# Ledger of designs, part 25: VH-VL binders against RNA-binding protein 12 (RBM12)

Target 1, 78 residues: RNA-binding protein 12 (RBM12), of Homo sapiens (Human) (q9ntz6r430to507)
Amino acid sequence: FCVYLKGLPFEAENKHVIDFFKKLDIVEDSIYIAYGPNGKATGEGFVEFRNEADYKAALCRHKQYMGNRFIQVHPITK
Below, E stands for the ipSAE of ESMFold2; O stands for the ipSAE of OpenDDE; V2 stands for 0.75 times the mean of E and O plus 0.25 times the DockQ between their complexes.

## First folded at step 12 (VH-VL; framework fv_imsidolimab)

Design u6 (from t4 with heavy chain E57D; at its last look DockQ between E and O 0.93; V2 from the best seeds 0.71)
Fold by OpenDDE, look of step 12:
Structure u6 (fold): chain C 78 residues (1-78), chain A 121 residues (1-121), chain B 112 residues (1-112)
Amino acid sequence: as target 1 above (78 residues)
Amino acid sequence: QVQLVQSGAEVKKPGASVKVSCKASGYTFTSYYMNWVRQAPRQGLEWMGMIQPSEGDTRLNQKFKDRVTMTRDTSTSTVYMELSSLRSEDTAVYYCARSRWDTGEYYFDYWGQGTLVTVSS
Amino acid sequence: DIVMTQTPLSLSVTPGQPASISCRSSESLLYTDGETYFYWYLHKPGQPPQLLIYLGSNRASGVPDRFSGSGSGTDFTLKISRVEAEDVGVYYCMQSIELPYTFGGGTKVEIK
């Protein structure tokens, strides 16, 4: 149950992703924040949830705010 | 028939606090953010912050982060904005305005009638 | 914060004539979802502000087609093809791509 994140703040860290998804059960070490060749964040990332209910709840977080920017949450195949 | 009805005008002394209410009706209360926007005399519009009625989370303009508290009562579909340590420059008309959070529609389609808050010694 | 700059500050228009208001943002308002998080509001005397245009070019419900919004990125324009007496007020642009939401300084439209 993986989601693709787009529009992440460039300063986003794992803790920000965790906070963004409130109390949803995230698979340990499943959070991935993408960085470009220059070492800068691309604004993209991935996260996996332990169950379908939390996965669906995560999708409902689409266009909700992380910091001062809202982010996209899209379904994706692992 | 969406309607946002705000509390009446307030007159306060510097250093005091004011709490303005906004009662919502005619729509699903928990499906929309409630925003607060103010307009000081001869000034433009200024966004103060917003609250998500479902969970009570707030996003505040950093300008007011230390003085503004936004709360909601889901049982009465009412949002409150409390501004403390009032200053003369806080004299303004304060508006509540809804924006839909569940669809990412971050514009204000309905507004309260406004509440005048006057701060003077 | 994103700075919204409107021009002109005021505009006096003869009824039936067109009007144009410009708004510039300090940063692009085009988001990764392809939407432009830019809006126009009209604040008429004695009333609360009202939405005119959302996401750059969409007219809000009940807004006459004589109002149109255009632009992209950082430059936006509100046009009124034929100004009427009921169009008097202060027009504001706004962005919601980033917190805090910020408004332009406003453009006062009056009738000659």
Scores: ipSAE 0.689, ipTM 0.928, lowest interface PAE 0.7, mean pLDDT 95
Fold by ESMFold2, look of step 12:
Structure u6 (fold): chain C 78 residues (1-78), chain A 121 residues (1-121), chain B 112 residues (1-112)
Amino acid sequence: as target 1 above (78 residues)
Amino acid sequence: QVQLVQSGAEVKKPGASVKVSCKASGYTFTSYYMNWVRQAPRQGLEWMGMIQPSEGDTRLNQKFKDRVTMTRDTSTSTVYMELSSLRSEDTAVYYCARSRWDTGEYYFDYWGQGTLVTVSS
Amino acid sequence: DIVMTQTPLSLSVTPGQPASISCRSSESLLYTDGETYFYWYLHKPGQPPQLLIYLGSNRASGVPDRFSGSGSGTDFTLKISRVEAEDVGVYYCMQSIELPYTFGGGTKVEIK
């Protein structure tokens, strides 16, 4: 049950992803944030959910705010 | 039809608070952010913040965050904006305006009629 | 905060003539979904602001086709092909890519 994150702020950290998906049962050690050579997030990420209900709820947070900018939440096929 | 009906004009003294209401009808209240935008005389438009009525979350312009409280009552489809510690510079017309949160459409397609708040000693 | 700069500050237009308004943003308004989070509003005397153009160049419902929006990145233009009396008011650009939402300073359009 995995989602692809796009448009993350370049200061994004795991704690921001956890807060964005608060009230959902996230697999915390599955959080992946892509970083460039400069050590800043490139705007992409990945996270898993423990059950289908929370995965579907996560998709509904598409275009909601993380900090001052909204982010994208997309389904991913493995 | 979509309607946003605001409370009437207010006259306040410096240091007081004002609470403006915006009652929504004709649409699914919980599917839209309610935004507040003001315009002082001879000035432009200024976004103050917004509230997500379904969850009650707010996002406030940092300029106002210590003085602005936004609340809602889902049973009456009404949003409130309270501005405290009023100054003469807060004399303005205050508008509510909706934007759609569940599809991420962040522009104002419908506006209330405006509420004049006058701050004078 | 993203600064939105409008020019000119005001226009006096002979009825039936074209008008053109520019807006520049301090940062790109193109988002990673391919959309441009830029808008035009008209504030007529005695009325609330009304949406004219959304997401870069789309005309809002009920807006006459004499209004057109164009631009990309940081530079945007609103054109009125033939100004009519009901077009009088103050035109504002706005961005919604980043909080706080910010407006341009406005362009007052008057009829000569």
Scores: ipSAE 0.595, ipTM 0.883, lowest interface PAE 1.2, mean pLDDT 90
ESMFold2 (binder alone), look of step 12: mean pLDDT 91; pTM 0.925

Design u7 (from t4 with heavy chain E55G; at its last look DockQ between E and O 0.94; V2 from the best seeds 0.73)
Fold by OpenDDE, look of step 12:
Structure u7 (fold): chain C 78 residues (1-78), chain A 121 residues (1-121), chain B 112 residues (1-112)
Amino acid sequence: as target 1 above (78 residues)
Amino acid sequence: QVQLVQSGAEVKKPGASVKVSCKASGYTFTSYYMNWVRQAPRQGLEWMGMIQPSGGETRLNQKFKDRVTMTRDTSTSTVYMELSSLRSEDTAVYYCARSRWDTGEYYFDYWGQGTLVTVSS
Amino acid sequence: DIVMTQTPLSLSVTPGQPASISCRSSESLLYTDGETYFYWYLHKPGQPPQLLIYLGSNRASGVPDRFSGSGSGTDFTLKISRVEAEDVGVYYCMQSIELPYTFGGGTKVEIK
């Protein structure tokens, strides 16, 4: 049950992703924040949830705010 | 028949607090953010912050950090904006305006009638 | 914060003539979802502000087609093809791509 995140703040860390999903059960060590070859964040990431209910709830967080930007949450197979 | 009805005009002294209410009707209250926007005399519009009625989460303009508190009463579909430590510069018409959070439509399609808050010594 | 800059500050228009208002943002308002989080509002005297254009070019409900929004990225334009007396007020652009939401300084439109 993985989601693709787009529009992440460039300063986003794992803790921000965790907070964004408001107590949903995230698989440990499943959060991935993408960085480019230059070492800069791309604004993209992935996270896996332990169950389908939380996965669906996570999708409902689409276009909700992380910091001062809202982010996209899309279903994905990883 | 969407309506946002705000509380009446207020006159306050510097250092005091003011609490403005915005009662919503005619739509699903919990599906929309309620935003607060003010306009000082001869000035433009300024976004103060917003509250998500479903959970009470707020996002505030950092300009008003530690001075603004936004709350809601879902039972009455009412949102409150409290501004403390009032200054003369806070004299303005304060508007509530809805925007939709569940679809990510971050624009203000309906507005309250405005509440004049005058701060003077 | 994203700075929104409107020009001109004021505009006096003969009824029936066109009007054009510009707004520039300090950052691109095109988001990763392909939408442009840019809006126009009209604040008529004695009334609350009202939405005119959303997402750059979409007219809000009840807005006549003489109003049109165009632009992309950081440069936007509101056009009124034929200004009427009821169009008098202050026009504001706004962005919502980033918190805090920010407005332009406003453009006052008057009738000659």
Scores: ipSAE 0.795, ipTM 0.947, lowest interface PAE 0.6, mean pLDDT 96
Fold by ESMFold2, look of step 12:
Structure u7 (fold): chain C 78 residues (1-78), chain A 121 residues (1-121), chain B 112 residues (1-112)
Amino acid sequence: as target 1 above (78 residues)
Amino acid sequence: QVQLVQSGAEVKKPGASVKVSCKASGYTFTSYYMNWVRQAPRQGLEWMGMIQPSGGETRLNQKFKDRVTMTRDTSTSTVYMELSSLRSEDTAVYYCARSRWDTGEYYFDYWGQGTLVTVSS
Amino acid sequence: DIVMTQTPLSLSVTPGQPASISCRSSESLLYTDGETYFYWYLHKPGQPPQLLIYLGSNRASGVPDRFSGSGSGTDFTLKISRVEAEDVGVYYCMQSIELPYTFGGGTKVEIK
């Protein structure tokens, strides 16, 4: 039960992902925020949910705000 | 038919507060942010902030955050904007405008008629 | 905050002639979903602003086809192919990619 995050603010940290998905049962050690070769965040990330209900609720937060910018929440794709 | 009906004009003295209402009808109230935008005389448009009606969460323009409060009453489909510590430069027409939050389409397709707030001695 | 710069400040147009308004954003408004979070509004005196163009170049419902929006990233243009008396007012651009939402300073369009 994993989602793919896009459009993350450049200063996003695990705590911001946890807050964005507050009230949902996330697997906190599954949180991944991608960095490019230059050490700067790419705006992408991943996180896992412990059950299907919370996973579906997470998908409904697509285009909601993290800080001053909204982010995308997608089902995992290759 | 979507309608946003605002409360009437207000005249206030410096240092007072004003509370403007915006009653929504013709759509699902909780599916849209309600935004507040003002225009002072001979000035452009200025976004003040928005409220998510279902949870009451607000996002405020930093310029106003210490002076503006936004609330809502879901039973009457009404939002309120209160601006405190009024100054003469707060004289403006205040508009409510909706934006669709459940699909993330953040633009203002419907606006209220505007409420003139005049701040003078 | 993202600064939106409109030019010109005003323009006078002979009825039936074209008009063109520019807006420049201090940052790209193209988001990673492929959409451009850029808009045009028309504000006539005594009325609330009305939406003309949404998400870059899409014409809002009921807006005549003589209005067209174009542009990319940071540079945007609103064109009116033939200005009519009802088109008089102040045109504002806006961005919604980042809070706070910001408007351009406005372009006043008048009929000569």
Scores: ipSAE 0.529, ipTM 0.875, lowest interface PAE 1.7, mean pLDDT 90
ESMFold2 (binder alone), look of step 12: mean pLDDT 91; pTM 0.926

Design u8 (from t4 with heavy chain Y33S, light chain Y31S Y37S; at its last look DockQ between E and O 0.80; V2 from the best seeds 0.00; counts 0 for: pae E 4.1 > 2)
Fold by OpenDDE, look of step 12:
Structure u8 (fold): chain C 78 residues (1-78), chain A 121 residues (1-121), chain B 112 residues (1-112)
Amino acid sequence: as target 1 above (78 residues)
Amino acid sequence: QVQLVQSGAEVKKPGASVKVSCKASGYTFTSYSMNWVRQAPRQGLEWMGMIQPSEGETRLNQKFKDRVTMTRDTSTSTVYMELSSLRSEDTAVYYCARSRWDTGEYYFDYWGQGTLVTVSS
Amino acid sequence: DIVMTQTPLSLSVTPGQPASISCRSSESLLSTDGETSFYWYLHKPGQPPQLLIYLGSNRASGVPDRFSGSGSGTDFTLKISRVEAEDVGVYYCMQSIELPYTFGGGTKVEIK
């Protein structure tokens, strides 16, 4: 139950992703924040949820704000 | 038939608090966010924050983070905006305005009639 | 905060003539999904503000086709093809790509 994140703030960290998904059950060490060759965040990331209900709830967070920016949450196959 | 009806005008002294209400009707209350926007005399529009009635989650303009509290009563479809430690510069017409949070449509399609809040010593 | 800059501050227009209002944002308002989080509002005297254009170029319900929004990135324009008396008021642009939402300073449109 993985989702693809797009539009992450450049300063986003794992804790921000966790907070963004509130109390949804995220698989430990499943959060991935992408960085480019230059060491800068790309605004993309991935996260896995432990169950389908939380996965579906996570999808409903689509276009919700993380910090000052809203992000996209898309379904993806691991 | 969407309607946003706000509470009446308020006159407050500096340091006091004001609580403005916005009663929503004609739509599914919990499917939309409610925003608060104010306009001071001879000034433009200023976004204060928003609340998602479904969860009560708020996003506030940092300018007001220490003075503004937004709440909702789902049973009455009413949103409240409380502004504390009032200053003369808080004199303004305060509007509630609806937006959609569930679809990420962050624009204000319906507005309340406005509530004048006057802060004077 | 994203700064929205409108020009001109005021505009006096002869009825039937066109009007154009510009809004510039300090940052791009293009979201990662290709949508532009940019909006126009009209604040008529004695009324609450009302939505005119959403997502840069879409007319809100009930908005006459005399109104059109264009632009992308950081530069946007509201055009009124034929200004009418009912168009009098203050026009505001707004962005919602970043919190806090911010408005332009407004453009007052009057009839000559």
Scores: ipSAE 0.612, ipTM 0.916, lowest interface PAE 0.9, mean pLDDT 95
Fold by ESMFold2, look of step 12:
Structure u8 (fold): chain C 78 residues (1-78), chain A 121 residues (1-121), chain B 112 residues (1-112)
Amino acid sequence: as target 1 above (78 residues)
Amino acid sequence: QVQLVQSGAEVKKPGASVKVSCKASGYTFTSYSMNWVRQAPRQGLEWMGMIQPSEGETRLNQKFKDRVTMTRDTSTSTVYMELSSLRSEDTAVYYCARSRWDTGEYYFDYWGQGTLVTVSS
Amino acid sequence: DIVMTQTPLSLSVTPGQPASISCRSSESLLSTDGETSFYWYLHKPGQPPQLLIYLGSNRASGVPDRFSGSGSGTDFTLKISRVEAEDVGVYYCMQSIELPYTFGGGTKVEIK
């Protein structure tokens, strides 16, 4: 049960992702914040949830604010 | 029918506090954020912050930092905005306005009638 | 903060004539899914503001079809195809892509 994150603040850290999904059962070791091939942050990331209910609740946080900008939460396809 | 009814006009002295209420009806109170927007004389609109009534979480405009407090009472479907340490430049009409937080739709579809707060020496 | 710049500051229009209002943002309001976090409001005398256009181009419920919004990215336009007396007021653009939400300075529309 994995979601794809877009629009992350470039200062985002794992703790910010954990806080954004507070009260949901995330797989903390699954948190990934992407960097581009030139080493610059892309604003993208991934995180996995331990159960379907929390995964669906995570999708409902699409366009909620992390810091001062809202982020996108999408279902991931292979 | 959606309705947002605000408390009446207030006259305050500099240094005082004001607490404006916004009573909501006609919708599921906890499904929407409540925003506060003010308009000072001869000026445009200024967003002050919002509260998500389901858990009481707020996001405040940093301009107002520790001077503004937003609370809610889910049993009466009412949101409160308190502005402390009032100054003359806080004289404005204060509006509540809702947006739908559970879908991420951040526009104000319904507004309260406005509350005039006058700060005078 | 994202700065929203409206032009013109005021507009005096003969009834039945078209009107056009521009709003420019200091940063792009287009998200990666194609949605635009941009809105138009009308503040009529003696009334609270009302929503006209949401997400760049969508007309809010009850808004006449003479109102249309266009644009994306940083440049947005509100057009009124035939201005009527009830259209008098101050028009504001707003963005919601970044906190704090910010409004344009307003465009006052009057009837000649």
Scores: ipSAE 0.254, ipTM 0.803, lowest interface PAE 4.1, mean pLDDT 87
ESMFold2 (binder alone), look of step 12: mean pLDDT 91; pTM 0.935

## First folded at step 14 (VH-VL; framework fv_imsidolimab)

Design v1 (from t1 with heavy chain L60Y N61A; at its last look DockQ between E and O 0.80; V2 from the best seeds 0.75)
Fold by OpenDDE, look of step 14:
Structure v1 (fold): chain C 78 residues (1-78), chain A 121 residues (1-121), chain B 112 residues (1-112)
Amino acid sequence: as target 1 above (78 residues)
Amino acid sequence: QVQLVQSGAEVKKPGASVKVSCKASGYTFTSYYMNWVRQAPRQGLEWMGMIQPSEGETRYAQKFKDRVTMTRDTSTSTVYMELSSLRSEDTAVYYCARSGWDTGEYYFDYWGQGTLVTVSS
Amino acid sequence: DIVMTQTPLSLSVTPGQPASISCRSSESLLYTDGETYFYWYLHKPGQPPQLLIYLGSNRASGVPDRFSGSGSGTDFTLKISRVEAEDVGVYYCMQSIELPYTFGGGTKVEIK
């Protein structure tokens, strides 16, 4: 039950992703924030949820705000 | 038809608080953000903040974060904007304005008629 | 905050003549979804503001085709092909790519 995140703030950390998904059950150590060859964040990331209900709830967070920018949440296959 | 009806004009002293209401009708209240935008005399439009009515989550402009409180009553489809510690510079027409949430359309398609708040000694 | 800069501050136009308003953003308003979160509003006297253009170039419902929005990235233009008396008011550009939403300073359009 993985989702793809797009539009992440460049300063986003794991804790921000956790906070964004409120109390949804995220798989430990499953959060991945992408960085480019230059070491800068790309604004993309991934996260896995432990159950289907939370996964579906996570998808409903599409276009909601993380910090001052709204985030895209897309379904993906692991 | 979508309607946003705001409360009437207010006159306040400096240091006081004002609470303006915006009653929504004609659409699913909890499916859209409600924003507050003000215009001071001879000034432009200024975004104050927004509230997500389903969860009550708010986002405030930094300028107002310590003085503004936005709330909603889902049973009456009403949003409230309370501004405290009023100062003369807060004299303005305050508008509520709807924006998309589920649609992701972050523009203001419907506006209230405006509420004049005058702050004077 | 993203700064929106409009020019000119005011514009007097002879009826039937064209008008052009510019807006520049301090950062690109192109989002990762490919949309440009830029808008034009008209604030007529005695009325609340009304949406004219959304996402840079789309006319809102009921907006005459005399109005057109163009631009990309950080530079945008609103054009009125033939200004009419009903077009009098203050025009504002706005961005919503990030919080806080910010408006331009406005352009007052009057009839000569």
Scores: ipSAE 0.798, ipTM 0.946, lowest interface PAE 0.6, mean pLDDT 96
Fold by ESMFold2, look of step 14:
Structure v1 (fold): chain C 78 residues (1-78), chain A 121 residues (1-121), chain B 112 residues (1-112)
Amino acid sequence: as target 1 above (78 residues)
Amino acid sequence: QVQLVQSGAEVKKPGASVKVSCKASGYTFTSYYMNWVRQAPRQGLEWMGMIQPSEGETRYAQKFKDRVTMTRDTSTSTVYMELSSLRSEDTAVYYCARSGWDTGEYYFDYWGQGTLVTVSS
Amino acid sequence: DIVMTQTPLSLSVTPGQPASISCRSSESLLYTDGETYFYWYLHKPGQPPQLLIYLGSNRASGVPDRFSGSGSGTDFTLKISRVEAEDVGVYYCMQSIELPYTFGGGTKVEIK
């Protein structure tokens, strides 16, 4: 049960993803934030949820704020 | 029919506080942010902040963050904006305006009628 | 904060003639979903501001088709093909791609 994140702030860290999805049962070690060659986040990420209910709740947080910008939450494609 | 009705005009002395209310009707109150925007005489529009009525989360423009407090009462569908330590440059018309929270539609489709706050000594 | 710069500061137009207002942002307003988070509002005297154009180029409900918005990234234009008496007021651009939301300084439109 995995979601794809877009539009993450450059300063995004695992703690910001955890806080964004608070109250949901995430697989904490599954949090992935893509970094470019300069060590800065590219704006993409990934996180897994332990159950379908929390996965669906996570999709409903699409376009909600992380810091001063809203982010996208998408179902992962096969 | 969406309606935002604000409290009446106020006259304050420097150093006082003012609390403006905005009563919402005609839509699901907790599905929209309520924003506050002001306009001082002969000046442009200035966003002050917003409140998510469902959880009460607020986000303030840095300029106002230590003087503004936004609250809500979901049972009356009313938001409040309190501005403290008033000074003469706070004389302005204050507007509430809604934006889409659940859908991420972050623009102001409906506005209150405005509340004139005059700060003079 | 994203700075929004409008030009001109004021316009005086002959009734029935076109008008054009420019707005430039200090950062791109194109988001990773392909949408542009840019808006035009009209503030008539004695009324609250009203939405004219949302997400770059879409007319809000009830806005006549003589109003059109265009632009991309950082450079935006509002055109009024034929200015009428009811169009007088101050026009503001706005961005909502990041907090705080910011407005342009305004363009006052008057009839000659």
Scores: ipSAE 0.654, ipTM 0.893, lowest interface PAE 1.0, mean pLDDT 91
ESMFold2 (binder alone), look of step 14: mean pLDDT 93; pTM 0.941

Design v2 (from t1 with heavy chain Q52E; at its last look DockQ between E and O 0.84; V2 from the best seeds 0.69)
Fold by OpenDDE, look of step 14:
Structure v2 (fold): chain C 78 residues (1-78), chain A 121 residues (1-121), chain B 112 residues (1-112)
Amino acid sequence: as target 1 above (78 residues)
Amino acid sequence: QVQLVQSGAEVKKPGASVKVSCKASGYTFTSYYMNWVRQAPRQGLEWMGMIEPSEGETRLNQKFKDRVTMTRDTSTSTVYMELSSLRSEDTAVYYCARSGWDTGEYYFDYWGQGTLVTVSS
Amino acid sequence: DIVMTQTPLSLSVTPGQPASISCRSSESLLYTDGETYFYWYLHKPGQPPQLLIYLGSNRASGVPDRFSGSGSGTDFTLKISRVEAEDVGVYYCMQSIELPYTFGGGTKVEIK
């Protein structure tokens, strides 16, 4: 039950992703924030949820705010 | 039809607080953000913050983070904006304005009639 | 914060003549979803502001086709092909790509 994140703040860390998804059950160590060759964040990331209910709830967070930017939450196959 | 009806004009002393209300009707209250925008005399529009009524989560303009509180009452479809430690510079017309949440439409399609808040000693 | 800069500050137009207002953003308003989160509002005297253009070039409901929005990235223009008396007011551009939402300083449009 993985989601693809787009539009992440460049300063976003794992804790921000966790906070964004409130109390949804995220698989430990499943959060991935993408960085480019230059070492800068690309604004993309991935996260996996432990159950389908939380996965669906996560998708409902689409276009909600993380910090000062709203992010996209898309379904993805791991 | 969508309607946003705000509370009446307020006159306050510096240091006091003011709480403006915005009653929404004609749509699903919890499906849209409610924003607050103000206009001081001879100034432009300034976004103060927004609240999502379903959970009550707020996003505030950092300029007002220490003085503004936004709340909602889902039973009455009413949003409140409280501004504390009022200053003369807070004299302005305050508007509530709806924006999309579920739709992701981050623009203000409906506005309240405005509430004049005058701060003077 | 993203700074929105409008020009001119004021514009006096003869009825029936065209008008053009410019807005520049300090950062690109093109988002990762391909949309440009830029808007125009008109604030008429004695009324609340009203939406004119959304996402850069789309006219809001009820907005006459004599209004048009164009631009991309950081540079945007609102055009009124034939200014009418009812178009008097202050026009504002706005961005919503990030918080806080910010407005331009406004352009006052008057009739000569």
Scores: ipSAE 0.779, ipTM 0.943, lowest interface PAE 0.7, mean pLDDT 95
Fold by ESMFold2, look of step 14:
Structure v2 (fold): chain C 78 residues (1-78), chain A 121 residues (1-121), chain B 112 residues (1-112)
Amino acid sequence: as target 1 above (78 residues)
Amino acid sequence: QVQLVQSGAEVKKPGASVKVSCKASGYTFTSYYMNWVRQAPRQGLEWMGMIEPSEGETRLNQKFKDRVTMTRDTSTSTVYMELSSLRSEDTAVYYCARSGWDTGEYYFDYWGQGTLVTVSS
Amino acid sequence: DIVMTQTPLSLSVTPGQPASISCRSSESLLYTDGETYFYWYLHKPGQPPQLLIYLGSNRASGVPDRFSGSGSGTDFTLKISRVEAEDVGVYYCMQSIELPYTFGGGTKVEIK
């Protein structure tokens, strides 16, 4: 039950993803944030949820704000 | 027919507070953000912040963060903007404006009539 | 904050002649979903602002086709093919890609 994140702010860290999906059950160690050569997030990420209900709730947070920018949450089949 | 009706004009002294109301009708109140935008005389438009009325979460322009409080009452479909520690430069027309987040299109489709707040001795 | 710079500050137009207003943003307004979070509003005397153009170049409902928006990234233009008396007012550009939302300084359009 995995989602793909786009539009992450350059200061995005695991704690920001956890807060964005607060109250949802994230699989331990499943958060991935792509970082560029300067150590800043490139805007992409991935996170897995333990159950279908939390996965569907995560998809409903599409276009909600993380900091000063809204982000995209997409399903993936990997 | 969407309608946003604001409270009447106010005259305030420096250092006071003002609370402007915006009553919504003609749509599902909790399904849209409500924004506040002001315009001082002979000046441009300035976004002050927005409130999500279902949960009451706000996102405020950092310029006003410590002076602005936005609240809502879902039973009356009304949002409130309170600006404290008023200065003469806060003299402006204050507008409420609705925005949708369906498909992430954050623009103002309906506006209140405006509320003139005058701050003077 | 994203700075929105409009030119000209004012414009006096003979009725029936074209008008053109420019807006430049300090950062790209193209988002990773392929949309451009840029808008034009018209503030007529005695009325609240009204939306003219949304998401870069789309005309809002009820806006005459003599209004057209163009541009991408950081450079945007509003054109009025034939200015009419009802078009008088102050035109503002706005971005919504990043909080706080910011407006341009405005362009006053008048009839000669």
Scores: ipSAE 0.502, ipTM 0.861, lowest interface PAE 1.8, mean pLDDT 89
ESMFold2 (binder alone), look of step 14: mean pLDDT 92; pTM 0.939

